# Ledger of designs, part 20: VH-VL binders against Thrombospondin-4-B (thbs4b)

Target 1, 176 residues: Thrombospondin-4-B (thbs4b), of Danio rerio (Zebrafish) (Brachydanio rerio) (q8jgw0r23to198)
Amino acid sequence: ESTVYNLLTSPDCLPDLLHGGLAEQGVTELYILTTFRIQPGTGNTIFSLYNPRDNSKYFEFSVFGKANKAILRYLRRDGRMSAVTFNKLNLADGEKHRLLFHLKGLEVGHPGGFPHSQGALPVPGVELHLDCRLVETLRDLPAVFNGLNNHQAVELKTMQGKAQEGLEELKLAYGD
Below, E stands for the ipSAE of ESMFold2; O stands for the ipSAE of OpenDDE; V2 stands for 0.75 times the mean of E and O plus 0.25 times the DockQ between their complexes.

## First folded at step 13 (VH-VL; framework fv_iscalimab)

Design v5 (from q5 with heavy chain D101E W102F D104W Y105D; at its last look DockQ between E and O 0.32; V2 from the best seeds 0.00; counts 0 for: pae E 4.3 > 2)
Fold by OpenDDE, look of step 13:
Structure v5 (fold): chain C 176 residues (1-176), chain A 121 residues (1-121), chain B 112 residues (1-112)
Amino acid sequence: as target 1 above (176 residues)
Amino acid sequence: QVQLVESGGGVVQPGRSLRLSCAASGFTFSDYAMHWVRQAPGKGLEWVAEIWYDGDNKYHADSVKGRFTISRDNSKITLYLQMNSLRTEDTAVYYCARELEFGWDYGMDVWGQGTLVTVSS
Amino acid sequence: DIVMTQSPLSLTVTPGEPASISCRSSQSLLYDNGYNYLDWYLQKPGQSPQVLISLGSNRASGVPDRFSGSGSGTDFTLKISRVEAEDVGVYYCMQGTQWPYTFGPGTKVDIR
């Protein structure tokens, strides 16, 4: 059975999940689904997982309307930031777009990121699907999804301001 | 490592021209708007110019409009400031800075060390 | 042009005590998208400026939570809850709502 969290209505669920909740539930794959509409010539950050203590970023997806590109930024396991640029995705054309992040190979372990590998796990990575099309595969997994230490706080920000009306869906799902 | 390095500063006479360069490294240069900001000796900061990531949109301060031109070459990962008809009041340390124009990541978050331009007769 | 002002122009603070700097604009900085494009920068002695706050209240990455920005329209405030020795320098507000962008005159913060 699948578990789905509506992050627009229940963003407060994220800290528990990322501080060991996922690991306790044996989650090895995770899905993030977002649906949004961005007007031409505009841009915004669709969503961002961040540390409220210093506003450092864990996982963030942003769209540049004028450039017709998007950028995924995330904290790597080695403590460095990574950025993946998606060119000419046409995400800011005034049309509705659905993005699916498929995160694979999540480690099951103790809270704080201690890996416990019993059994075969898929190769860690992220697949990005745009409107049912695979557009990118990352052979890397953002650190935030492998568990946060207790001293690493996390919160969710979503599209704000006038453009907030453009974010229609943001869900986190896992399970069968 | 993310960094910006300005160069091209020096001593020039009024009316002369000078071109500053800002070499970027450690990040995707074409994703960022770039700025020039200057600081006269012992004075505050003054915004000089901005150029968007695509190089098509440029803005200049009134104090330099018609004399200075900001430009960029994304293939060379370099920002430029062409300064013509220099005046004594243009004497300043010139900083280049990047700005990512995402929803929450505005602001000039990386600055160069600056290059000194001295205009004197 | 939008004229920026700051108060005070200088401030001496005992370590551990709070500090507050005001910034005012001659015109509203509220953009049509609902954001105030007001930044706070710190220039430490002998260093290049660094961003502290953007969009009026967004603390930049890596900036300690003792720094906070507030305000809207024409009145903005930077607060430091507990001033530390490393906070010494000149603080500038800058509006990015309208070209040309303009800085405040700066506020010099020293430790007592």
Scores: ipSAE 0.093, ipTM 0.733, lowest interface PAE 3.3, mean pLDDT 90
Fold by ESMFold2, look of step 13:
Structure v5 (fold): chain C 176 residues (1-176), chain A 121 residues (1-121), chain B 112 residues (1-112)
Amino acid sequence: as target 1 above (176 residues)
Amino acid sequence: QVQLVESGGGVVQPGRSLRLSCAASGFTFSDYAMHWVRQAPGKGLEWVAEIWYDGDNKYHADSVKGRFTISRDNSKITLYLQMNSLRTEDTAVYYCARELEFGWDYGMDVWGQGTLVTVSS
Amino acid sequence: DIVMTQSPLSLTVTPGEPASISCRSSQSLLYDNGYNYLDWYLQKPGQSPQVLISLGSNRASGVPDRFSGSGSGTDFTLKISRVEAEDVGVYYCMQGTQWPYTFGPGTKVDIR
């Protein structure tokens, strides 16, 4: 049984999921799929999960057309910001690209108990696939996917598109 | 910590040339597009030129096209403006500026202090 | 070239009261990616310009929330909900939608 959210049409599901809902459902793996097109010489933030009160970025992917790079920014569990720069990826080339974030090793939820003798948990991390090719493996999991306190506000912001540029898909999936 | 410092301004006669420099520090210079913007004494701001990270994509205002050339040397972490065939209307303070293109933090977010160019006979 | 105009060109505001500055472009600033490339800059007396608002409405880092930008297409507004002494200076709008980029003529804001 799989669950898929279209974040372009139903972004309001995210606060509950990120404020413990994923852990309560026992979600240990999460997929974020995005499909986009950016023209040369223009840049955009494809999507950003951010705190609207202080503009800190929980998990944000941007493509910089005038700099010919892409950057993944995220907040770590220790409260520091990390940035991963992709200098070898020419994503602002006017072509459609698909990006898949495969998040592994999310913490187990606690519905009705505190398990003491679980098997080995997967190593936390993020695999990034671009156009069906693995291009990066991070050994760290952005803190936002392990749960936010209710005092940590979160919003989703997505690029807008027109004509020869656009964000066609932004989906969050888990299950089975 | 991020800083831009212009230099090379001065007083010159019409028809002469100058080269302005902008020294950058505190950021990865080769990751950013850069601009020159000028301001004539007592007047508003006028965009002059833009250059992309690789130095190959350059754009100039019509008022300076063919006379001014923006360039950069990423190994020296320096932006340049070569100004040829100077005219009295080129008299201005010249600012260099960094273009921020990260997320929705956009615009010319870091400016130098400016360098004065005076073109007079 | 896109011509930018601003209104008013000068205003004096009692501290603590609101101010509003209009910026109009000769053609739409809406770029093909869905954003309006309209920025607002403040040049305080004796200083270099500093960015306040980008993309029509996005506050730059460190800019207080009493500054807000709105509008789309050809008509844009900068509002200061409560003007403070440090807000004195000249406010410029600028379009970055097409080359050559162009600034408005500036709006001088004074208080007292």
Scores: ipSAE 0.141, ipTM 0.643, lowest interface PAE 4.3, mean pLDDT 84
ESMFold2 (binder alone), look of step 13: mean pLDDT 92; pTM 0.949

Design v6 (from r5 with heavy chain Y105T, light chain Y35W; at its last look DockQ between E and O 0.03; V2 from the best seeds 0.00; counts 0 for: pae E 4.6 > 2, placed apart)
Fold by OpenDDE, look of step 13:
Structure v6 (fold): chain C 176 residues (1-176), chain A 121 residues (1-121), chain B 112 residues (1-112)
Amino acid sequence: as target 1 above (176 residues)
Amino acid sequence: QVQLVESGGGVVQPGRSLRLSCAASGFTFSDYAMHWVRQAPGKGLEWVAEIWYDGDNKYHADSVKGRFTISRDNSKITLYLQMNSLRTEDTAVYYCARELEWGDTYGMDVWGQGTLVTVSS
Amino acid sequence: DIVMTQSPLSLTVTPGEPASISCRSSQSLLYDNGWNYLDWYLQKPGQSPQVLISLGSNRASGVPDRFSGSGSGTDFTLKISRVEAEDVGVYYCMQGTQWPYTFGPGTKVDIR
């Protein structure tokens, strides 16, 4: 059985999931699927998990049409920010694009910290698929998906401005 | 009110260093790319540098490459320009400007008042 | 680097009359996405620059409709349908197609 959350209609589900909900459910793999259309000459942040208290970022994907680039930013477990830049990525071409994040090796533990795995877990990482093509493999896992501390607030921000209508899909899924 | 305020300008000798700051207010600073543009006295505009919202992507004009470095601190809502090995030809009013790549506005839509940097022996 | 040129370099216009400024680039500014990354800026006397047009023809917020931009590739034009006293200043075109961004030399517009 698989569980799917529509984050466009139910963004309020994220705090509970990320503050231990996933861990409590024994989730070790997670999928984030987004479908979007960006007009030529523009860009946007497709989606962003962030702390509303200080506007710090947890997990964010942005498209820069002018430079033909996209950037994935995420907070690492060591508290540092990482950024992966995708060059010559023509995502702002007025066409529909589908992006899939496959997160592996989520730790099942207590929320709000850096839990130690009590069992055998796959190697943590993120696979990024764009339009059915693997474009990046990260041998790292964003901290936000391993649980947030109770004092770490989280919210979802999606595509803003006139281009907001271009975000067609944003789903979080896990399970069999 | 949306505002950019440059500071740090002054008179320096050639070869010296200077650090400019641009304090932003009235908008979500981390959503915008930022630019430095300079204007020598009585001359036209010259693009100097750009930094993206995340601070990881930077571009510099050839005239300042290797000497100037653009940076930003989103927590302080401030843009910086580190200027090393200053030359007389670097004498100019330095403007900071914001740019958004989406939404209702394009181009450098907000500019500071500028800060004067004078490099002279 | 892309070299930008403008013509004329100076223009004196009677209030109410139209004005036209040409901007030319040494290379095509047409990007792969079909847009020309050409901006027009106005610097009024004693003021900071302000954006008028972006992407060749996109009028910035708050800019009067008497301003219009046109062109593609290497040739661009800024038009003012009816020049007003507040339009006095130096107009610059700027290419943003590739780094480094480069400005034109500017066109000084005065009122007769």
Scores: ipSAE 0.046, ipTM 0.678, lowest interface PAE 4.3, mean pLDDT 89
Fold by ESMFold2, look of step 13:
Structure v6 (fold): chain C 176 residues (1-176), chain A 121 residues (1-121), chain B 112 residues (1-112)
Amino acid sequence: as target 1 above (176 residues)
Amino acid sequence: QVQLVESGGGVVQPGRSLRLSCAASGFTFSDYAMHWVRQAPGKGLEWVAEIWYDGDNKYHADSVKGRFTISRDNSKITLYLQMNSLRTEDTAVYYCARELEWGDTYGMDVWGQGTLVTVSS
Amino acid sequence: DIVMTQSPLSLTVTPGEPASISCRSSQSLLYDNGWNYLDWYLQKPGQSPQVLISLGSNRASGVPDRFSGSGSGTDFTLKISRVEAEDVGVYYCMQGTQWPYTFGPGTKVDIR
């Protein structure tokens, strides 16, 4: 059984999930899938989970065509920002691309355990697939997916303006 | 230390040519778009040209189009401006600048010291 | 070409007081990607320009929080909450939404 949210049509469910809803359901891994098209020579933020009060970026993926790079920014558990730069991904080429973020080892239900436990958690991290090819593995989970406290606001921002026509899909999924 | 250093300026007669260079250091030059911006004595800033990371996409201001050509040599870590058919109105300090695209940070974040081009008879 | 204007062209402020500079464009700077490509630069006397604000409101690295940018579309504002002696210079807005990129005429800020 799986649960799928279409974030383009129902983005309002996302704050509740990030303010404890994933933990309430015992979610230990989730998927963010996006399908988009970006014209050459332009930049865009494909999506950003951010704090609207101070503009902090919890989890953001941006593409820059004039430098032919993409950047994943996220807030770490220690409160510091991390950035991962992807050179030569060629995403702003006018063609359809699919990105899959596979987030593992969410700290819900049973964040730790004994060595012989049969309920051992997967190694926390993020796998990024581009067009069905694994392009990056992060051992660190963005803090937002382990839950925000009630004073941390969060909103979803996607591709803006006329470029929104090139964003076909943004989904969040979890389950077996 | 991220640094840009222009050279090649000088005094030239109208109708002549001049080639400016911008030596870069302290960053991966081939990952950035680059610009030339000029400032006539006592005047404001005027954008002159842009070149993307690969050197294939070049754009010029209307005032210099057809006369100036931006180029880059990523193996020599150098940006160029070839200036042909110079006119007295081209007299200016010429700056090279790096365009930063990093998350929500954008703009010409590193500038050289500038090199003076004087076009006079 | 997109024409950029600034108001005022010259401004003299008492140290510690606020300053505000307006920038207007002849066309919307909102690009198809949803970003307003309007940047603010400061050129201090005898120095190269330096970026202060990008994309209308994003403060560049190392820029004090007394500088803020706001606006969208065709109207943008740079504010300095408390002007200091080191803020003296000429402030330029620049649009990067379409080629050719264009600067405003500059606003000279002096201290009394």
Scores: ipSAE 0.121, ipTM 0.639, lowest interface PAE 4.6, mean pLDDT 84
ESMFold2 (binder alone), look of step 13: mean pLDDT 92; pTM 0.946

## First folded at step 15 (VH-VL; framework fv_iscalimab)

Design w1 (from v2 with heavy chain G107Y; at its last look DockQ between E and O 0.81; V2 from the best seeds 0.00; counts 0 for: pae O 3.4 > 2)
Fold by OpenDDE, look of step 16:
Structure w1 (fold): chain C 176 residues (1-176), chain A 121 residues (1-121), chain B 112 residues (1-112)
Amino acid sequence: as target 1 above (176 residues)
Amino acid sequence: QVQLVESGGGVVQPGRSLRLSCAASGFTFSDYAMHWVRQAPGKGLEWVAEIWYDGDNKYHADSVKGRFTISRDNSKITLYLQMNSLRTEDTAVYYCARELEWSYDYYMDVWGQGTLVTVSS
Amino acid sequence: DIVMTQSPLSLTVTPGEPASISCRSSQSLLYDNGYNYLDWYLQKPGQSPQVLISLGSNRASGVPDRFSGSGSGTDFTLKISRVEAEDVGVYYCMQGTQWPYTFGPGTKVDIR
């Protein structure tokens, strides 16, 4: 059975999920689906998971229109920030685009990084699909999805202004 | 070190042509939009032209449209401004500038020292 | 084209005192993405322009916190909380919401 959260209407579900909810449910794979439209010649941050206390970023996807690229920024498990650039992505062309983040190898354990090994686990990573096409594979996993410590606050930020109307979908899903 | 260096300026007669170059270094040139901005002696700044990373999208000010053409050669890491049918009012220091892009934020963060173009009889 | 205006066109300030420059546009600079594309640039004597503020209020990297930008729509303001000798130059606002980009006429800031 699959569970789907609409993050545009229920963003308040994220803190519980990321503070151990996913781990408690034994979630090892996670999907983030987003559908958006960005005007030509512009860009925006599509969505961002961040700490509202200091505005530090956990997981952020941004589109750079004039450079025809996108960047995924995320906090690694070692406490450093990583940035992955996706080149030659025409995401700011006025057309509708669907992005799917497939996160694999989530650790089941306690919030704060005490994972339980359950035999053969998939190699942690993130696959990015654009309009049903695999465009990138990361052999790394953002720390935020392996659980936050209790002292780490988290909120979701999405596109603002008129561009918000262009963000049609933002869902988090897991399960069979 | 990020750097832009303009060249090709000089003294020309009205009606003549001139091509300016801007050599970029210290960054991935092909990832950035570029601009030309000019400044007449003792006057303010005037935007002239913009070209996107791939060279396909170009924009020109009305004052130079049809006469000036911005272009780039990413393999040579160079920005160009072809100036035809030059007029006395085109006399200015010409700056090339890099546009820094932070998602929704765009601004010219790196400027060259400029090259002087003088159009006179 | 969007016409940019600035006031005052010249300003003489005593070191340590605040300064304020106004910029107005003939059209709203609010773009479809919800941001105002208004930049502030400073050209110091004998130098190339340098960016101070983007999007009306975003201070560029390396810019001292004594500089601040505010405003939206058609009215914008650049403020210097404590003017220093190194702040002498000509300040320009520029709209980047639509082509062609256009600069204000500039505001010359001098020190007494």
Scores: ipSAE 0.068, ipTM 0.694, lowest interface PAE 3.4, mean pLDDT 90
Fold by ESMFold2, look of step 16:
Structure w1 (fold): chain C 176 residues (1-176), chain A 121 residues (1-121), chain B 112 residues (1-112)
Amino acid sequence: as target 1 above (176 residues)
Amino acid sequence: QVQLVESGGGVVQPGRSLRLSCAASGFTFSDYAMHWVRQAPGKGLEWVAEIWYDGDNKYHADSVKGRFTISRDNSKITLYLQMNSLRTEDTAVYYCARELEWSYDYYMDVWGQGTLVTVSS
Amino acid sequence: DIVMTQSPLSLTVTPGEPASISCRSSQSLLYDNGYNYLDWYLQKPGQSPQVLISLGSNRASGVPDRFSGSGSGTDFTLKISRVEAEDVGVYYCMQGTQWPYTFGPGTKVDIR
């Protein structure tokens, strides 16, 4: 069975999921799907999982308006912040785009873990698909998806202002 | 080190043309929008023009629209301002400036030292 | 065009004391994405301008924390908590919300 959360209408589920809910359910892969439209000229943050106490970014995707590129910012498992720039993601062009983040190798609640198993197992990380085409593979899994401790607050922030009308879809899915 | 160096300023009669150049170094020029900003002697700052990274999106202040044209050559790593039909009120120091863009935040983070254009009879 | 005004146009401050500069726009600077595109620049004597603040309140890299910006819509303020000798110059606000971008007339800050 699959589980799907509409984060635009039900964002309150995220803290419980990220504070052990995914591990309790044995989740090893999850998907974040977003559908949006950004006009040229000025960028926006499509979504951000962040710590509201210090504004640090656990997992944030933003689109540039003029350079026509995107940035993924995230907290690494070693506690350092990382940013990945996508120079070939032409997203602020006034057209509808669908992005799918496929997160793999979640180790929470799994004995043995990955890649400790024998053989050619999937490398933990994030695959980014734009309009059904794989455009990037990140071989680092943001720490937020391996579980937050109870002292790490988390909230969801999405596109702001009048541009919010261009954010049609933000979903989290897992299962099956 | 990131650097912008303007050139091409000088003394010119009204109605004539002049082309300013801005040589860039120390960064990937084709990733940045660029601006021209001018300052008449003893006066404040006036935004003149902007061009985006690919050279296709150009915007000009009303005071220069139709007379000035911003352009860039990413292969030569150079920004230009073609100034036609010059007037005495165009007399100013002309700065080129790089725009730092970080998602929704942008501002002119690096400026050249300026080149003086004097338009007089 | 959006007209920018500043108050005061000139300010003399005793070193170590605070300073406050007001900037107002003829139209809201709130853009469709929820941000106000109001920047503050400092031009020190004989130098090119340098950025201090973007988006009304974001300090640019390397700018001391004694500089702070606030405000939204049409009314913005730059504060210097303790003015130092190196802060002398002309402070300009600039709107980047719509073309053509426009600067305020400047506020000259001097040390007494």
Scores: ipSAE 0.352, ipTM 0.752, lowest interface PAE 2.9, mean pLDDT 87
ESMFold2, look of step 15: ipSAE 0.268; ipTM 0.721
ESMFold2 (binder alone), look of step 15: mean pLDDT 94; pTM 0.958
OpenDDE, look of step 15: ipSAE 0.044; ipTM 0.671
ESMFold2 (binder alone), look of step 16: mean pLDDT 94; pTM 0.955

Design w2 (from v2 with heavy chain D56S N57Y, light chain R59L; at its last look DockQ between E and O 0.61; V2 from the best seeds 0.00; counts 0 for: pae E 8.3 > 2, grease 20.8 > 18.9)
Fold by OpenDDE, look of step 15:
Structure w2 (fold): chain C 176 residues (1-176), chain A 121 residues (1-121), chain B 112 residues (1-112)
Amino acid sequence: as target 1 above (176 residues)
Amino acid sequence: QVQLVESGGGVVQPGRSLRLSCAASGFTFSDYAMHWVRQAPGKGLEWVAEIWYDGSYKYHADSVKGRFTISRDNSKITLYLQMNSLRTEDTAVYYCARELEWSYDYGMDVWGQGTLVTVSS
Amino acid sequence: DIVMTQSPLSLTVTPGEPASISCRSSQSLLYDNGYNYLDWYLQKPGQSPQVLISLGSNLASGVPDRFSGSGSGTDFTLKISRVEAEDVGVYYCMQGTQWPYTFGPGTKVDIR
């Protein structure tokens, strides 16, 4: 059985999920699906998971139309920020694009994103699919998806402004 | 109101270093790309450098590459230009300017008043 | 680097008359997304530059509609339908499609 959360309509579900909910449910793989349209020559942050207390970022995907680039920024499990640049994706072309983030190797029962598991567990990572094509494999896992501490608040921010109307889908899914 | 104020200009000898600052106010600094543009006395405009809103990317003109470095501190709402190995041809008024990169309103829409850098023996 | 040129380099206009400035680039400024990243700036005497047009034809906020930009690829034009005294200054085109960004040499506009 699969569980799907519409984060556009139910963003308030995120705190419970990321503060141990996923771990309690034994979730080891997670999917984030987003569908958006960005006007030519523009850019925007499609979505961002962040700490509203200090505006620190956990997980953010941004499109820069002028530079024809996209950037995934995320907080690593070691506490450092990381950025992955995607070149020539041409996401700001006025067309609809679907991105799928496939997060693998989530650790159960370990809030805070600190890895404790040993042995035969799959290597944590993220696969990025653009319009049904695998475009990048990240052999790292954003800390936020491995659980947050109680003092680490989390909130979802979606793209604003003229491109706001272009965000059609943002879902989080797990299960069979 | 929206404002950019450059500082740090002055007279220096060739080979020396200087650091310019641009203090922003009246807007969300971290939403804007920032530029340095200079103008030699009696000459036209010359683009010097750009830095993205989060500092993730920096670009420099060939004339200053390897000598100048653009940077920003969003917590201080300040743009910087570190200028090393200064040359006489670097003499100019240096402007900072903002540009919004996720809008149809492209272009450097706010400029500071500039700060004069004079490199002379 | 993309080389920008302008024509004419100087222009004297009678108030109320139209003006036209040409800007050319050594390479196409048409980006992959279908936009030309060409800006027009005006520097009035003793002032900082100000943006007039972006993306080739987008009138900047607060700019009078007597200003207009047109063109694509390597050939661009700034037009002033009715020149006013406050329009005196140096006009620059700038390409922003490729780093490093480059300015044209400027066109000085005076009032007759």
Scores: ipSAE 0.063, ipTM 0.700, lowest interface PAE 3.8, mean pLDDT 89
Fold by ESMFold2, look of step 15:
Structure w2 (fold): chain C 176 residues (1-176), chain A 121 residues (1-121), chain B 112 residues (1-112)
Amino acid sequence: as target 1 above (176 residues)
Amino acid sequence: QVQLVESGGGVVQPGRSLRLSCAASGFTFSDYAMHWVRQAPGKGLEWVAEIWYDGSYKYHADSVKGRFTISRDNSKITLYLQMNSLRTEDTAVYYCARELEWSYDYGMDVWGQGTLVTVSS
Amino acid sequence: DIVMTQSPLSLTVTPGEPASISCRSSQSLLYDNGYNYLDWYLQKPGQSPQVLISLGSNLASGVPDRFSGSGSGTDFTLKISRVEAEDVGVYYCMQGTQWPYTFGPGTKVDIR
């Protein structure tokens, strides 16, 4: 009754989902779960959905260990980049951490929906849970999850180098 | 081969401007924070500036704040230091350096050869 | 600014003998995650600096294990268990706990 993709073993399905596959399956809520371990004092991008042609970031979560900082960057529907900075989140401590992104209000049958409309559509948003605690709620849905144009390339990038050994889990899930 | 190569140094008069460049190769430049560090002749090392991987944050030493600006162009794989209102005490070899944060190794692990800036009248 | 000091400022060592360099900071370098943001660099004559030790005690990739770092808070030590000819140069400690980052004055190490 649910669909789960392991993006570490099968990342190639993700672009098709973002180019319309979620809409054709009627998906209105999406979960991204990642489990990782980052050594102290190191910076890492946990994952990034990005355009490989110009390196622009559709949806990216990065950790900066020296300042105990994490940054969520995403492309808004109006074409502007947005960032949410988490100070003193303490993710680069050598311990296992879990992040859950709960994306709500995905459009059904209307590509590129209109999240700023009150009461006309489900309220789009992203809830971020860290280690089972809600740490952020966005009343904004990154444009990438409402569908990319066929001319907008997208790829998945994960933790690089020796740090990749600390990325234990990256999954995308939804019910159908 | 991971490499950093500085250029743009030279002899200039006080009050003038100069722009240093640091060309990077052999690694994904856009994944790293970068630094400028200088060394006056016969003296120790002095940190000058830092820029984060995407240019979102820039930090400068108090001795250069308001006069020097660090910047980067990830599409050209190049780090810059714009130096305005130069003073004789800015005379130094200027190094660019890559900060390693992405693995169990840490610190400024790759340095360029340096470029000499001499400010004299 | 965090002031960094080093002792001694110069050191002459017989090859094969140990060496020890002290570094002291004016404020604690221990961050709330339990780690000290203190690095050690070596600059050999005519060369660019190279990292030896990070976070107080982590040997950088490719650095021989005769080098070790210890200490916490405000007091740090770099030890060379057996000095070799290629170890000649100036050793700097650097704090990365807060901006502006600051280096110690350097310790010049020579062999007899």
Scores: ipSAE 0.007, ipTM 0.506, lowest interface PAE 8.3, mean pLDDT 83
ESMFold2 (binder alone), look of step 15: mean pLDDT 92; pTM 0.948

